# Designs tried in a protein design chat: VH-VL binders against DNA-directed RNA polymerase V subunit 5C (NRPE5C). Part 19

Target 1, 233 residues: DNA-directed RNA polymerase V subunit 5C (NRPE5C), of Arabidopsis thaliana (Mouse-ear cress) (q9m1h8)
Amino acid sequence: MEETMAEEGCCENVESTFDDGTNCISKTEDTGGIESKRFYLARTTAFEMLRDRGYEVNEAELSLTLSEFRSVFGEKPELERLRICVPLRSDPKKKILVVFMGTEPITVKSVRALHIQISNNVGLHAMILVLQSKMNHFAQKALTTFPFTVETFPIEDLLVNITKHIQQPKIEILNKEEKEQLLRKHALEDKQLPYLQEKDSFVRYYGLKKKQVVKITYSKEPVGDFVTYRCII

## First folded at step 21 (VH-VL)

Design y2 (from w5 with heavy chain D103E)
Fold by ESMFold2, fold request of step 22:
Structure y2 (fold): chain C 233 residues (1-233), chain A 121 residues (1-121), chain B 107 residues (1-107)
Amino acid sequence: as target 1 above (233 residues)
Amino acid sequence: EVQLVESGGGLVKPGGSLRLSCAASGFDFSNAWMSWVRQAPGKGLEWVGRIKSKTEGGTTDYAAPVKGRFTISRDDSKNTLYLQMNSLKTEDTAVYYCAREYEWYYAFDIWGQGTLVTVSS
Amino acid sequence: SYELTQPLSVSVALGQTARITCSGDNIGSKYVHWYQQKPGQAPVLVIYDDSDRPSGIPERFSGSNSGNTATLTISRAQAGDEADYYCQVWHYSSDYVFGGGTKLTVL
């Protein structure tokens, strides 16, 4: 079931403490409060996603309130300060970087500038771009020049953590050896397994790649667990 | 440059032994599954055996004709794959290739140029 | 044990389309990979997963797999395509299995 939780609305402009006497009838919509909430929600979901992917995430980041977020980052956060860089628990020399992009169109120049900015960051093995605007074909092509995998997520996809809004089956990601033993046990080749599309929201949440296999366990009381295996395509 | 280079081939009498080496460069050898594939003169390709990465158990599998006679090992610190061949038979005469398994595809995307093993009286 | 069968040879006129078959029991349920081997050289992967091309392989190489037959197709055959071609699968019991090879002659 799709579930969208978005908080839209006009907010009072409560930070109007300045009066120069020339624009006294002009009011602005309080977009800062809405924008900071969007970044808070997306950043919290990103931390939860990284934890679930096996990265070392500080528990304080997972429990941060909107009020605490705003006290640190303000109502219009500087995007570079929102970045997340955390190590993989299984190999702390490998780090992932999450970058929050602005509202301007993302061009080849934007991607090249980012590439230069992070070129000396030792140990990056993956990057996630949180997008607020569309990437043209040339910008998407430029992402392939990074020496590691770069994923993109529209910020709208991170405003709600999809794993929290329904009872989720138990998901276990098989390594390459476990996949082969499964295939031998059932007298199969991987083409014969049921599929999960690479675009599936759970596949994208966990960052799974083609040919990986997931074991999905559904609780079907009283008959017990129902287990299925799916291969990413 | 991604490269595999075999060495150690030569002439051996039946019942003898040889050890082949395969030097790997340009890729993460320690996480690769590696195979030996042979080709008898004028004949087709035949899989000999495989060693998995140590992170996935480091286990070996062999084709039936070589089980118990051939042993595959790896030294990840030297990026080197080995094939110890014992109790050699004339049927083992072939060019021996080392090959890297392509990700999760059960295909071989990188091959060495091979080393010739001749088993003859 | 699982076996793959290929014709011993196939001929194609320069510029025409060559088709090389690989037959096996229920091969359509397995991913098929194809290798090109020129005389005195190591094999080169030209198709994997039935129809995918590795980087650097021209799009005139294509593959299909259905039922009991997989096919490697080489359109606009060139003199440089003259080689031996091998199909290969992984089988849960037999591990890596190669076909016997097909010599492609470009006339």
Scores: ipSAE 0.697, ipTM 0.920, lowest interface PAE 0.7, mean pLDDT 87
Fold by ESMFold2, last read:
Structure y2 (fold): chain C 233 residues (1-233), chain A 121 residues (1-121), chain B 107 residues (1-107)
Amino acid sequence: as target 1 above (233 residues)
Amino acid sequence: EVQLVESGGGLVKPGGSLRLSCAASGFDFSNAWMSWVRQAPGKGLEWVGRIKSKTEGGTTDYAAPVKGRFTISRDDSKNTLYLQMNSLKTEDTAVYYCAREYEWYYAFDIWGQGTLVTVSS
Amino acid sequence: SYELTQPLSVSVALGQTARITCSGDNIGSKYVHWYQQKPGQAPVLVIYDDSDRPSGIPERFSGSNSGNTATLTISRAQAGDEADYYCQVWHYSSDYVFGGGTKLTVL
């Protein structure tokens, strides 16, 4: 006895112990609707994230409905079909790959197999793994053997887009020159700036790296704009 | 894989000129900030100047002792950094290193072997 | 202009711990980087951002920075650690500043 039941012929809750010891089939079944909805939400958020990071993203992917997604990919999508590969707008020779991983534990063998699968993909400069299971420490170490940055996101972190909050401050990412001009103007070094951790949700959403600086502007009616700067650590 | 190779050092008289070159390979030179660092014989390291990537303005900064006499330039099509040294003085005698700035850290992670410049009559 | 001061020399017995200091006004508010230079060779970055090690630098190299003093620590000193060591910061008005260097002798 584990879950609430939700199929014809069984109640939603586990009741008395069954005589033959069988579980109600409805309580143990994952519906394709739940699986496809999770992939749809995560994949849509991934496209929005890539657009916001400066990648060339087809607008049709951003406006895809759940119904349209299911028409193309089914209720239990094949993971390889969900992959996203798009070029960086500022340098179209640089591409990012998003890979949706299955529910199987991720091992060194899984990572090596992925390495082989993508070995002929010219121009990859980054990769994002969308995880449904944890990675052991050997698998995590194996990610460092890729010749480019590999990020991981648990799928549950992509089910909603955190940048769609109503009262979000304005965020501007400084380039390296703008950061140095800020430091000189205020007579300081970057260690003296307030920090944002590399693990912060907004930092991860924009793919910001250590030492980058974000300008955060809070707009308030009586006094006007309030500006702060944060350095990624 | 990543390599910097300086050339163009030699003997020059005070008031003379030299141009140093630094050939880069194994990394994206066009997006790197590059510096020259010198070391007088038996002395410590001294930063000479820096050139930023062209996408970030391509501007240069120089240490006070060389400002107005030295000019740093880059040719991204040749992956080459240059140091034009004019009005040379005996105190400019040093091994000149080409160095790559490490990402955003204000540190130098890759150095060339250095090229010796001797300024004497 | 901003200046960094290092002792001219430090000696350490083989297998013991060496500490090389770098002094500067409020250096603790700045990130400090350390370089190793062996005779006739280019410098090699061994510590950046006070305490981080580049790939290939053994754990016995470590760093700290607070107040007016940054310290490079070399545990279990080996003969191959005999070299000159330089600290370096970036300063908003002086740009890149190196210390004068410290010669580490392993006895």
Scores: ipSAE 0.707, ipTM 0.917, lowest interface PAE 0.8, mean pLDDT 87
Fold by OpenDDE, last read:
Structure y2 (fold): chain C 233 residues (1-233), chain A 121 residues (1-121), chain B 107 residues (1-107)
Amino acid sequence: as target 1 above (233 residues)
Amino acid sequence: EVQLVESGGGLVKPGGSLRLSCAASGFDFSNAWMSWVRQAPGKGLEWVGRIKSKTEGGTTDYAAPVKGRFTISRDDSKNTLYLQMNSLKTEDTAVYYCAREYEWYYAFDIWGQGTLVTVSS
Amino acid sequence: SYELTQPLSVSVALGQTARITCSGDNIGSKYVHWYQQKPGQAPVLVIYDDSDRPSGIPERFSGSNSGNTATLTISRAQAGDEADYYCQVWHYSSDYVFGGGTKLTVL
C-alpha cells in the first residue's frame, strides 16, 4: 500500500511579459504599387500566352519591366488602357481582345456594356476576360451572346506563367496529323489515351480544345526521358 | 453561310473517267480536312477518301474499293475539293457527297447536297 | 476491317422513345457519331462523340456508348424524325466506317 506522494510540481507561471513591441510598422502598403504589379504580371503573362497560342505579339510588350509599365500606365492603371488586341499570325484578319475587368461584381449589365463598347472592333474572333471578381451565372450566360469565343481567367491565374515553372515537363501540342500518326502507330483508340481536363491550367493557357493531344516529356536524371501522351477531354 | 456544293456528276461508261468538284464557302477551307462519301442507290453511306489540310501535310487516304483509281485533291485558292475518278465501275454508281471533318472530331458536320454519278453501259 | 452493325429498321409510335443500336467490337472504346438522312437529302450530324449534340439538334436526340453497343435515343418521337440513321466511327486501320443504316418509321 505504498502511498506514492504525487509531488505537485509548482510550475511557476513565469509571466514572461513579452513586450510585444509590435512596432506597428504602418506598412503603408503602397496599395498602388501592389495593384500595378498585379496588372503588370497578368498582362505580361497574357502576352506570353497569346504568343504561345500563335498570335502576333510585339517583343517590346514581353520585355517590358515593372518600372516601364508603371511609367506608361501609372500606379493605378486605367483598365481600358491595359487591353490587348493582337492578330493571329496565320490570319491577320482575326484578332483576339484581352479585357481586364474591374473589382466590381460582373453582372449581365457589365457584360452588355462591354459588348456595346467592343462592337466597333473589326475582326474580333476571340476574347479573353481577366477577372478580379467572381462572375455570376447570369453574366456567364450573357457571354455566350458574343459572336465569338469568350474565355475567362481569374487574374490570379495570370500572375505566374505556368510554363515557366522550373519543374514543368516539356509539353508539345500535337496537330491532327501527329495525333492520327500516334494512334495508328500504337493501334490506339482515342479513348485509350490518358486524359487531361479542359479545366487544367495548361489546357487553358494554350487554349487547347477537346480531342487535342499533348506530348509530355519528363526528364529524370539519371533514368532519362519519359514520354507520355494525354488527350484533352 | 457555311456551304458545300458538289458538281460534275453524270453518266459515264465503265472504264471511263469523271472529275467531281466541291465548292466550299463560309468557312476556313484551307485548314479543313475534307472527305468524299458516297451512297449507292437505296444503300448506305460509304466513305471514299479524305484529304488533310496542306498545313498538316495534305496527305490523302482512300477506301480499299477505290484505292488506285480515285484521287482526291484540293485547291485552297479556289476553296474547291476535287475527286478524280478513273477506271470507273458499275459499282461506283452513287450520289457523291463532299463533307467537312468537324474540328478534331472524326465526324462530318457539313455536307453538300451530293452529285449523282451513274456508271452504265 | 472494322464493321458496324445496325438493325435494318426500327418502328416507334408517335410520342414514344426510339432506340437505334450500333454494334461493333469494343465500340465502347471508340467515339460514335450519328447521322440523320431524310429521303432525297444529305446526311445531317445529330450526335457526335457518343453523346454531344451539334447546335440546332433537339434535346430529344441523345447518344450513349458502352461495351459493344452504341445507342441513339430519340425521345418523344415526331413524324419528322422518320429517316435513315447511320452510326459512324473512325478506326486506325479502316479510317471512317459507317453502319449499314437503320430506317426509323414513326407510327
Scores: ipSAE 0.826, ipTM 0.956, lowest interface PAE 0.5, mean pLDDT 92
Fold by ESMFold2, fold request of step 22:
Structure y2 (fold): chain C 233 residues (1-233), chain A 121 residues (1-121), chain B 107 residues (1-107)
Amino acid sequence: as target 1 above (233 residues)
Amino acid sequence: EVQLVESGGGLVKPGGSLRLSCAASGFDFSNAWMSWVRQAPGKGLEWVGRIKSKTEGGTTDYAAPVKGRFTISRDDSKNTLYLQMNSLKTEDTAVYYCAREYEWYYAFDIWGQGTLVTVSS
Amino acid sequence: SYELTQPLSVSVALGQTARITCSGDNIGSKYVHWYQQKPGQAPVLVIYDDSDRPSGIPERFSGSNSGNTATLTISRAQAGDEADYYCQVWHYSSDYVFGGGTKLTVL
């Protein structure tokens, strides 16, 4: 089942003696609180995702509490301040940018404005857009004009980190050489491996591309680990 | 723009040696797997060998007819692929292409225009 | 070692559909790639992974692969399609294997 952590609580922001008849239905004060909580959750998940993809992420960002987040960014954060830019651990000259988009529809104009805003960033090799609106076809096509790959995530998909499920198996991403050695060892070509769809939420979380192979290890205590390999298609 | 340019072909006697170069531009050469593919006059394509990226070990693999005689190397600082051909035979006469492997597909998406190697007395 | 077989030549009338076959033992379990080569030129990848087209390759080029035969299909053949066509696979023990090539003649 899809998991969400959207806050539904009324009056839990700060309980007021004055809240009789002005509780959950009239959450004017909580509107900013709900929005800041959504950004906090999505931004925290984004940091965890970047760490898991091999980017160098400050531990302080991973352990930031909601109250600490609100102290820094406020109840209605300025979206530009929420941006994340971190280097790839294996090649520190390469960095990824995460941009939180607003609620207005995203058009070619929006994409061009982004292109201009980031034109002075040296070393960008990837970008992630966290969306609160749908992109029209022309805007989606305009993303291909960047000299690097651009991924999009609806903010709703980042409110919960799917890898924190208790039964999640261990996932290891094979490099190209490791994949070939696996194929030779088993006398196979990659078409013969079991598949994992490119749309799978775990595939998208790790940013895996077609033809990559993941090693999935399931715990089977006491009988030991069960290992399977899957090829992204 | 992405391109590969071979050079170093020419006439050589049987038993001789020749070194081919392939200059790469417009892509991340250091992470690419690169191959040499040859084509004898009037014949089909024949894979010669491959060198993997150095980040993945930099190892080479060769087709049986050239194993032990040909050596592939790369200089990532110059974006250049090399083919050292020793103990050349008349059967090695061909146009030699360098080719880039297409991501993880085991296909060749970028080819040079080739350089002719003629082995004759 | 693993081998691929192609017919030496195929003819097609202008505007008609050409089919070029590539045969190999259990080729359906392997991804097949196709190259077009015009006289005096380097090969050009026209199909990869059985049926996918690189950017810039027209939709009239398509491919299929099952059992022991892969097929390159060229619909609405044009004079400019006259070329040699090669199939290719990767094999775990033979590495990159090319078919012998098929000359397509557009009449």
Scores: ipSAE 0.697, ipTM 0.919, lowest interface PAE 0.7, mean pLDDT 87

